# VH-VL binders against q9p5m9, part 28

Target 1, 257 residues: q9p5m9
Amino acid sequence: MAKVTGLPEFEDLHTKRKWMLNHMAAAFRMFGRNGYNEGTAGHVTVRDPIDENTFWINPLEVPFSLMKPSDLVHINSDGEIIGGSKMKYNTSGFAIHYEMHKVRPEVICVCHVHSIYGKAFSALGKPLDMLNTDCCVFYNNHGIYFDMDDVISMPEEGRRTAKGLADYKAVLVQNHGIMTVGTTVDEAAYLLSLMERSCQIQLLIDSATKVGERKHVHPTRAKAIRENADNPVGLYTAQQPNFLYEVACSNGELEII
Below, E stands for the ipSAE of ESMFold2; O stands for the ipSAE of OpenDDE; V2 stands for 0.75 times the mean of E and O plus 0.25 times the DockQ between their complexes.

## First folded at step 11 (VH-VL)

Design F3 (framework fv_danvilostomig_arm2; at its last look DockQ between E and O 0.06; V2 from the best seeds 0.00; counts 0 for: pae E 16.7 > 2, off the site)
Fold by OpenDDE, look of step 11:
Structure F3 (fold): chain C 257 residues (1-257), chain A 125 residues (1-125), chain B 109 residues (1-109)
Amino acid sequence: as target 1 above (257 residues)
Amino acid sequence: EVQLVESGGGLVQPGGSLRLSCTASGFTFSNYAMSWVRQAPGKGLEYIGYIYSGDSTAYASWANGRFTISKDNTKNTVDLQMNSLRAEDTAVYYCARYGFSYTGDEWGSYYFDYWGQGTLVTVSS
Amino acid sequence: ALVMTQSPSSLSASVGDRVTITCQASQGISNYLAWYQQKPGKVPKLLIYAASTLQSGVPSRFSGSGYGTDFTLTISSLQPEDVATYYCQQYNSYPPEYTFGGGTKVEIK
């Protein structure tokens, strides 16, 4: 991992908001680029830096690949639109995410997508194995939500998902997909893409067990890697190549703040 | 130091019910799945079921319907409710921690790294 | 249902002998197998997980091998303190049915 240099600092919270929204839009574009779109499923919530009782969320009708900061919807804790694009958004998704934000107030961003390998792997109802060094950030640092048997409300699903998430950075929702959290949009978004790739890799390895034995990263090493990698600044930094890529491809729609 | 302490064992008549409890300490309880395993006198180990932090449970096919596992993360306790007890349920009952805390250093990782001392349940007339 | 067949059910060997215990799964379980030691009157103790990984604090004379259906626990040099019943346990079933082997009682001649 690259040398950690720090997070951007802002004296003006409005500028910080703009920064966050651009990175949020970029995250969606990355998700789109990676093929995470599934109809209107998938959403990201970000706690507003000015009014921390409010959140930003993506609209339903905008493809991930086309997301602009101006498309994002500003909502209060009751789910009422209070600003932004004022387009329709996934109310069920917010209900779930809000429960997570409540139990983990330090979490600024929650990401959720219905990506191919996340969905596939989550159907197994099992945690990831530490099969490579990159995924070791999730060593004892991700959960799974198993209880999909009951017909429950969205808030209850959120609460249960939060229990599965515990204090970790990610949760595999059984038969559903991936959720990640972060103190920055970039952290959460990077972890989401990493989790998706980790799921893909594991499915490939598991499918190849006839060819050879699975080899795990040693637990001691995995723990060491996690302890080094699981920090807000490092994870933010890890997302910057993706962010810059999206900026470069955005034709001016995304801005480096 | 990780500690698991079972309680609630004793003598019960056939058809009766009994609730066992396991109190955990020395680790972040809510991060781990817990299991119950029993051992009849002079016999082998037999898996009963497990519970996750999110209260999701699963049971061995033989135990399903008669045994219920519950968890209280605030008290660091896991319980085993046993109903319609039979003579063949006579055993030492262990609570055990899964070696992995949901979070995947191994597929499922449902081996048991710590065990309680066990509590004896005797079902007899 | 997944069945774990452990053999032998019992054995007696001399101090210093090489001891081998086998466990066979009725279906492939990859390397998701654990071994436990239970000394007389004591609780089970984890020895090996992931078929071959020694639990912390376990003497190096213990080793595990195998992948798929056939697994082996080996004690390279049997010691008096190794008198116990040993169990294998699989944890690669879905739905979850974490089956133990029948156990192997190891005694000293």
Scores: ipSAE 0.000, ipTM 0.473, lowest interface PAE 15.9, mean pLDDT 91
Fold by ESMFold2, look of step 11:
Structure F3 (fold): chain C 257 residues (1-257), chain A 125 residues (1-125), chain B 109 residues (1-109)
Amino acid sequence: as target 1 above (257 residues)
Amino acid sequence: EVQLVESGGGLVQPGGSLRLSCTASGFTFSNYAMSWVRQAPGKGLEYIGYIYSGDSTAYASWANGRFTISKDNTKNTVDLQMNSLRAEDTAVYYCARYGFSYTGDEWGSYYFDYWGQGTLVTVSS
Amino acid sequence: ALVMTQSPSSLSASVGDRVTITCQASQGISNYLAWYQQKPGKVPKLLIYAASTLQSGVPSRFSGSGYGTDFTLTISSLQPEDVATYYCQQYNSYPPEYTFGGGTKVEIK
C-alpha cells in the first residue's frame, strides 16, 4: 500500500494516476471548503504520470466542493479530450496553464483560483512582503504578471504569465488572483492556500499601519526559512492533514491509495 | 549612478560617542538594505550591522548594544550612532549597499555591491 | 561563530601568471560567498558573488568556484592593475554576521 504521508512510491503507473486523481479531487474540495471558488473560475492542471505530454483538468461546471476523481477530464496538449469524464472544461484556462507546463517540464501541477484575498492583493501590483514566517516560503520565490493593455491570444497570455512565474513557485496575476506550481498536486495546493492566507495577513497589516509600524522578517532569516520550507517532500506532507480531512468528509467518494 | 558619501568622522575620546551619516543617491533608497563595515588601519574588513526598512536592523554580536543604525528615507541617509567608544574602534567606516536581485538565481543578494569612500574615526585620549 | 579562513595571506607573482586564492568556511555556506578587490588607497569593489558569478564590468580573467566550505578566486593571467588585497565574504549566516576572510595581498614581483 502507498504511504499516506511523505512522497509515496508506486510500482504501477496506473496506481499512481489513481492516487494523483484522488489527491487532485481532494485539493478542489479543500479549495471549496476554504471559499476559493468563484462560479466557473479556477483551474487545476496535472501532468499525467503515464503520458507526460497529456494533462488532467477540472470540468467547467462541477462545484469544487463536490469534485470526484471520476469528474476529472483527460486532455492532450492540443486541448482535445482523450479520456476521463469527457465533460466540458475551460479551454482558455488550459491554454494558459499549458504554457507553464511547457516551459517547466518538472511542473506536475498548476493551481489557479480567483480567491478573495489573492485577487485583492494582486490589484496592488507588488510582491508580498515577508511580514510573517509562514510567508517566507515565497521569499524571492514568487513573481508578478502585470496586466497588459493589448489584446492577445490565450497562449501568449500564458507565456506572459509564465515570465512572471519564472523559476518560482508562485505568481500574482494582476487583477485576477494567484497561481502556484508544484511537483505534486499537494505541493501546489498547499502553496496556494498559503499564498492566499499570506495575502490576507498582509492586507490586514497594511490596514493597521496607523496602529503600529510593520516589522519585516529579517532578510537573512527569511532566506533561511525559504531554503528549509521550499521542499517538495515537506510541502507535500504539510498538505496531508487537508487531504485526510477531505477524504474523511467525502462519504467514500475519495480514496487513500 | 549609485553614490554613497559618508561623513561625521573625527577625533573622539574613549568613552565618547559619535554619529556618522551616509548620504545615498542614484537609486530608490527605500528599497535597499544598507550596512556599515569598518577597517582598522592596516587591517581587514569587519561587518558592523545592517538596516533594511525603517526599523528592521541586525548587528554583529561584538557591536550589539554600542552601535545603532537608523535610516531616513526622506533624506536618503543611513546613520551609525556609536557609543562607549574604545581605542579599538579606530577605523575607516564604510557605508555599503546590499546587492539585490529578484531572480531565482540571485535570490538573497546580501553581499555589498556599492561602497562609500569611508570616514575616519579616531578614538584617542 | 562562522570563521572564514583565507590563504595565502600574501603572494607575489609575475605579470601573466595564474593566481589562485582560497577561502574556507568553518561550516557549510552553500554558494553564498562573495569576493572583493581593494586596490591600495581605494575602497573595496565587488568582483564575484554567488561563488562564481562575475559582477558587471569585472574582467573575464577573474573567476570563482566552490560550494559548501571550499572556495577559490582565480586570476587567469595577472595584470599590473590587479595589485590589490582580495577578501572573501560569506553571506549565509543567522544571526547575520557576514564575516570576511583575513584578506590576500597580491603583488607583482
Scores: ipSAE 0.000, ipTM 0.391, lowest interface PAE 16.7, mean pLDDT 86
ESMFold2 (binder alone), look of step 11: mean pLDDT 88; pTM 0.896

Design F4 (framework fv_danvilostomig_arm2; at its last look DockQ between E and O 0.02; V2 from the best seeds 0.00; counts 0 for: pae E 18.1 > 2, unsure alone 68.3 < 75, off the site)
Fold by OpenDDE, look of step 11:
Structure F4 (fold): chain C 257 residues (1-257), chain A 128 residues (1-128), chain B 109 residues (1-109)
Amino acid sequence: as target 1 above (257 residues)
Amino acid sequence: EVQLVESGGGLVQPGGSLRLSCTASGFTFSNYAMSWVRQAPGKGLEYIGYIYSGDSTAYASWANGRFTISKDNTKNTVDLQMNSLRAEDTAVYYCARYGFSYTYESGDTWGSYAFDYWGQGTLVTVSS
Amino acid sequence: ALVMTQSPSSLSASVGDRVTITCQASQGISNYLAWYQQKPGKVPKLLIYAASTLQSGVPSRFSGSGYGTDFTLTISSLQPEDVATYYCQQYDSYPPTYTFGGGTKVEIK
C-alpha cells in the first residue's frame, strides 16, 4: 500500500526514478479516467531524480488511460530523446514546460491538459472564485495567462505562462486550459484534477444564479484553508487514493514502490 | 492519540527572555496549524498567535514584536520565543492544535478552525 | 479590533436548570464561533465549533446557536460536572486575531 504519511524516501535514486515513473503513469491513467484526453494535447513533465537536467514526458500516441511507465520518454533539456521509450512526444509541449522548470527549479512536475471544464472556464478570462472549501487551496494561489491571442514562439509562450503562474501552484491559460505544478507528480496531478472540478463547480453555480445568490467562502477562512492545505505532504497524500485505484486496475502494469 | 506537551516554562526576571516548546504526537503534524494561548492566574484565555503548516504566522496585536512562533515539522515541535518579558506576562502557556485538516486526515465535512486539542500548559512566572 | 463580549460573567444555578450564556461580537462573524469549557484546574476543552456543531464526545445537553453577532450556548439540564468557566472564541477576523470572550463562570447552588 502507498504511504499516506509523509513523503517516501529513497536511498537509491534509480528506485526513486521507478517510483516517480509509476506515479506519473498512474496520473495519466487518472486523467484518462476523468476524460481529460484530447487528441495528442496534454502533457506531463517530470524532472529526473538522477540527472536533474533531464526530464520525462508522455508520448503522443499512447492514450492517457493506457499509459505505462515503459511508455514514458526520457529527454534532455534540448529535447533529445536519451532514454525510456523511443516514441515521439509533443515537442511544443516540452518547450513550454521547460520554461516552467527553468524559472521554478523546485518544481519537479508540470501537468497540463485540455480538459472540458478547464477549457470552458478559461474562456471567461477570470480567476476562480472561492465558492467551496476544496478550491480554497487555490486562494491567491493560482494565476491566469491572458495573452494567448498573440502569435509567439513556444518558448515565449512558456515564459509568458510561467509569468502567469508566478509562484503559485496553478495557472489558467485563457482559451486553452489548466496547468499545475508540484514537488511531486502526485501533488501536481491532484491539483490538476481539483482545478478541473473547481472549474466545473463554478460553472454550475454561475448557471444557477436564478435559483439563489452564490456565497463565497470568507477570505479569512479561505486563507486559512490554503495555508493549511498547500503543503507537499498533504497534497501528495491526497493523491494516494487515486494512485492506488489505478494500481488496482492496472493488472500489474503499475507497481507500488 | 493526539498529545501536546509543553516545556520550557519557569521563573524569569523582568526584561528576560524565554523559549517555550510544544511537542506533538498522534497525528500528521505537518498538516495542521498550531497556536499559543495563555492564561494569567485567575484570568481568561488570551490568544497569542498561530503558525500554519506553510509556516505563515500571525499574532495578536499586543504580542507582535515580542513573541515569535516557529515550527519544525521534522521534530513535530512548535516553539514560542518570548522577549522583553513583563510581570503581566505571568501565565500558563498552552499550545493548541487547530482542528482543521479538511483535505487529508479529517476531510472537509467536519474540519474546523477551533482549537480541538490542548497541551497541559507550562507556567511562566516573571518576577524580580 | 474585534471584541467578544460574554454575558453574564458568572452565574449560579441548580442541578437540572436550563442555563444560557451569550456571546456578542462587535462585528459580524458569520458562524465562525467556538465554545470552550474549562473546569477548575483543568485545560480548556472544545465544546462547539461553527456556532452550533458539537465536538465529538460532548453531551447532547450542550447546544449552540447564532449567526452574525449574537451567539448562545445552552445547557438544557445543568449537571454537577458542568461546573466550569465557558469561553467563546471568534475565528473570522482578518487578519486573524481569534479573540476569546471574557468567560462565564458557571457554579451550582
Scores: ipSAE 0.000, ipTM 0.505, lowest interface PAE 12.8, mean pLDDT 90
Fold by ESMFold2, look of step 11:
Structure F4 (fold): chain C 257 residues (1-257), chain A 128 residues (1-128), chain B 109 residues (1-109)
Amino acid sequence: as target 1 above (257 residues)
Amino acid sequence: EVQLVESGGGLVQPGGSLRLSCTASGFTFSNYAMSWVRQAPGKGLEYIGYIYSGDSTAYASWANGRFTISKDNTKNTVDLQMNSLRAEDTAVYYCARYGFSYTYESGDTWGSYAFDYWGQGTLVTVSS
Amino acid sequence: ALVMTQSPSSLSASVGDRVTITCQASQGISNYLAWYQQKPGKVPKLLIYAASTLQSGVPSRFSGSGYGTDFTLTISSLQPEDVATYYCQQYDSYPPTYTFGGGTKVEIK
């Protein structure tokens, strides 16, 4: 198996920031490899480990598959660029993500992409069914933001999205896609890929209804699986093979810190 | 049943080279990182390095530049190429599997299990 | 380089005694610590991972504890078949050294 990193401990916060930025860039490369990119859509925000009221976000014009730590943009809570690459970023995306970081200060990372199956499933206005053991991490642990058909400010969109997220790890944003949160970049990124795959699997199963009956994971088992699977160290660890793969493919542009 | 079998050990003169091989069975080999660990006679365990899926490797600092690990997923083998051998490289060489699980169906924790399976070892003796 | 300091280097105890072995990391490794048992003439066998989780098939008289830098392996009631050398190992992938402790030889008086 790939080199697996447990949750690291840093005494030097500048080293922690470097570690976080490498993992953030790797998450984007994994999203690009999996086809979650869509033009300039999609954004990830990560709370800075040194100044907790500031955030890092991807620039608009760098492809997910080519993301480097040096491309990432450092912004304050007002959306002003204060460091990093100084490139343009999605200010509406940040406004939405900031409301979630505000309501849940323990959330380090918020991921949102316009991936195919997440977009498709989000248009159905319903939660995922527990159709396999892997998606049970989302059992009673994901919500829905229903679009209300009004024109509102981006901060208000963020507050409504945060209501749909509640205390969960994920939210289906109606007609937009999926959004996940985590206490590490790796936790949120792993959950995003898992939710995208869960959407894909459910759509395939629903398309096959004339072949056989759907079978659900029993709620008691789904709850037990969720309690085991929804832990920050485990989800961080589960992402490490993806992280190491992207480092290996990066031609030295990513580092293991 | 997980099995790891090392081969290729033997007598070699100082400055020589030797290639060890570890053949794996009883698991999906490409899903696991593999490591080499050695033990000099009467001494403790010493980590050499590891390899995971793809070409990614890491080595203990004393081994870097002299020892190379490679993995062949079609043969289910992990090899250790040792160059510029010295008397202090005399040891039993083990391959080990680094345990990791993505699945919850087995009842295992999501995460890492350290070196959960070891081979029987192969003796390398470096002497004139 | 991360150093794992294991103590004692050897001990003798009577059957039924409680045995405690310690391991200290020079840097924090959270709970990424394993214990291995190597009986005389045998290969190492994983005993405990994640500091405190028993590997399948390991007798319940073995236990592990610790977090960060200080770790303990305990044998609640030493048995004749527990004669072995015990090694701790850090497996925090950063840095990717997977360093072993020096070992603790356990013998019966």
Scores: ipSAE 0.000, ipTM 0.390, lowest interface PAE 18.1, mean pLDDT 85
ESMFold2 (binder alone), look of step 11: mean pLDDT 86; pTM 0.882

Design F5 (framework fv_axatilimab; at its last look DockQ between E and O 0.02; V2 from the best seeds 0.00; counts 0 for: pae E 14.9 > 2, off the site)
Fold by ESMFold2, look of step 11:
Structure F5 (fold): chain C 257 residues (1-257), chain A 129 residues (1-129), chain B 107 residues (1-107)
Amino acid sequence: as target 1 above (257 residues)
Amino acid sequence: EVTLKESGPALVKPTQTLTLTCTFSGFSLSTSGVGVGWIRQPPGKALEWLANIYWNDDKYYNPSLKNRLTISKDTSKNQVVLTMTNMDPVDTATYYCARSGFSYTYGDETWGSYAFDYWGQGTMVTVSS
Amino acid sequence: DIQMTQSPSSLSASVGDRVTITCLASQGISNYLAWYQQKPGKAPKLLIYAASSLQSGVPSRFSGSGSGTDYTLTISSLQPEDFATYYCQQYNSYPLTFGGGTKVEIK
């Protein structure tokens, strides 16, 4: 098996793009394996390493579990397809994600899925409680986008979502699900799966049949854990077991670059 | 080897400002989760916590000392400085600096501790007219 | 603020005795409790953190127990070097607070 090596460096940006697309496809396969798929819902955008004003996104009709690098769609800031698979993609999803890439240039990847526990928890209109040490990466590091019962353009939806995201790594999109950001695909994807699990755990705790008081992680400890855990290299590394598993299951459709 | 050492004046007159420096070695205040605190002990009495400062510049103060305390750090010099204004004879005590807690690790250790695991030898400060 | 009530304030014991010291918090502290030993003229030394975890280099005759508001330090067989004053300290919330101390004296 391939060694977990931390964040690679590339001098050849075409090799970096190939690396990125393989990791993007692997993230989708992990999402599919974990059951985060919902019809044509859910999308990931990744800023292109060669032309940083352009992006890669998943096509509408390819299953998460079968995603290949060659299925991914290259688009410019106007939403025009300029390369890749040339398949149809979710133009509303891109409009929303683009607003986050625009106001936070350091954000390479934005992930959004309609996963079960993220959807369920997002309907409660409240932030996660720090009920275990793993979710503490989200302590004062996730926001909420509230539904305002109005009809607005997708760019305005994106701007409101970006306001809820603020300078954080995640936002709960009311009645929709989870959105995470990262400086790598792996960072954003790992955070997404961690947020989904955190929603699940809190819902289980809150619905448990035993009488008892919930215990929170101490705020000082939660802050310290977040500052240690909110580390792009560490979060990239944490995703590598998932990446390697999906490569191994891909029958050669994914590559380790 | 982790060491901490307090330095500052042994005698201070009432109303003056006390400035104490903690110089440490064997660790860095750039390590996530690590802090340095100040604790005092009047002769024959119990320990009293004064202030903590952490690697990320978070600061905590004993509210019973109102707004008399200021804590700061110079990470490059391995120093933490405590300033206490308007000294009074009741502030006569041995002043200690101490390292706070264990480093947090992700995925291997689920929590850290802010217990004081290494202490300086202490410096006696007498406040007298 | 969380007040720490430590008892007894002092005790006399012989070498080989089992000694227990208790510390009561005014509210739950979720095992964020430390025990320190202080000998005359010296700085405190950490013995126990997280209520029951033994600090490196501390003899196994020291143990901590308890939960919630009630905590205990036990010395299973007192040694000559154990005659000292012992302090508990909570670090669950700020301000950090110490107990009043327990002086362990020879009989």
Scores: ipSAE 0.000, ipTM 0.430, lowest interface PAE 14.9, mean pLDDT 87
Fold by OpenDDE, look of step 11:
Structure F5 (fold): chain C 257 residues (1-257), chain A 129 residues (1-129), chain B 107 residues (1-107)
Amino acid sequence: as target 1 above (257 residues)
Amino acid sequence: EVTLKESGPALVKPTQTLTLTCTFSGFSLSTSGVGVGWIRQPPGKALEWLANIYWNDDKYYNPSLKNRLTISKDTSKNQVVLTMTNMDPVDTATYYCARSGFSYTYGDETWGSYAFDYWGQGTMVTVSS
Amino acid sequence: DIQMTQSPSSLSASVGDRVTITCLASQGISNYLAWYQQKPGKAPKLLIYAASSLQSGVPSRFSGSGSGTDYTLTISSLQPEDFATYYCQQYNSYPLTFGGGTKVEIK
């Protein structure tokens, strides 16, 4: 069973890579299970633990729900495939993510999906309200990028998205969707799912304003919750139930390292 | 001390483009959360928001005027520029620039507000043939 | 767009009076509401932000309250310098929108 206390440590970086790729594949399966698939949209990039100037990314043609570690594509900073599967990947997506990895070197994983509620909420062009304790991890910890009418290059979009992300863990890209970052795949993936649910919840609440008045978590409480929740170990741990679920359902395709 | 000052032509002919510059001091548009907005006010009428620009170059426009408005910033010069095309006499107003995204404290937490806490004195723009 | 309906459009009061101005949003704005004071020939001055937070330097006789769609600005005891036009503004979502204003005049 996966470690639920602390982050696993590896003396062998190849083992660490294998660990990361399994968790990456599991994250996609979770995304698929949650209905985040939208054609070939959505991708996750992970910085390789051996060669930190290279990254892993998901292929275009593999459904999230079927993602295996062996499906993942190893690419260098120029976007050239250097290992893993030889399947095509979203080059535009990588271009955007790479800019984020550049400005946030501590970020190991960037997650982006075109999920229903993320897309819906992002169209409002406003931050999340702290309407429940679970979302308070995002209290003053998420940004917004306004997708301007300007036609810009993918790298420029990445740079602008990164600016919106700032030093936060998530960014709402207007009319686009959710992006999250983490120091582990699990952290980023958990935050993505949490952000999606948070968007859903807020949209529900906003739709119910005639029935009742929205109540916010008190800022002091929200801050306290964020301070406790926004840590690599806790967020990694929070993803483990999802990871283990996917492992259990994978028929041996995912491995606990 | 935070200050903002609008500059531009006092008179514009119909169909011409208005260019206004906001020069500010006491803060920087490189600071996360900080923004600058333009608001106008026709004589004897209410305030109308035009556009905002933020540190990350996010831009927001009044939808009713979006096609006519362009906002940009030069962080190094502490300037924000607003252009408005196809000016009409109905656009005659005092134009203000103001700071948004200011920080305030609530307990031990720092919050950002998108209210306008500092305003320029405004510049009157008359559109007339 | 969120419409801000401000009432009354004008009122007459005397020094020492309690004055209340109301702002109604067409939808919930989650306390993202600011109040401004504007004197003739001058730029607006921020009084209240976040619905009830007093801007630095603003006298304590000014207060803001409300939630959801309904907000109020209160001047507990009107002073001579308080005769002006007041505006509410929501910043819950874009486009940012202002109320129509309330002119407070001397009775």
Scores: ipSAE 0.000, ipTM 0.488, lowest interface PAE 14.3, mean pLDDT 91
ESMFold2 (binder alone), look of step 11: mean pLDDT 90; pTM 0.927

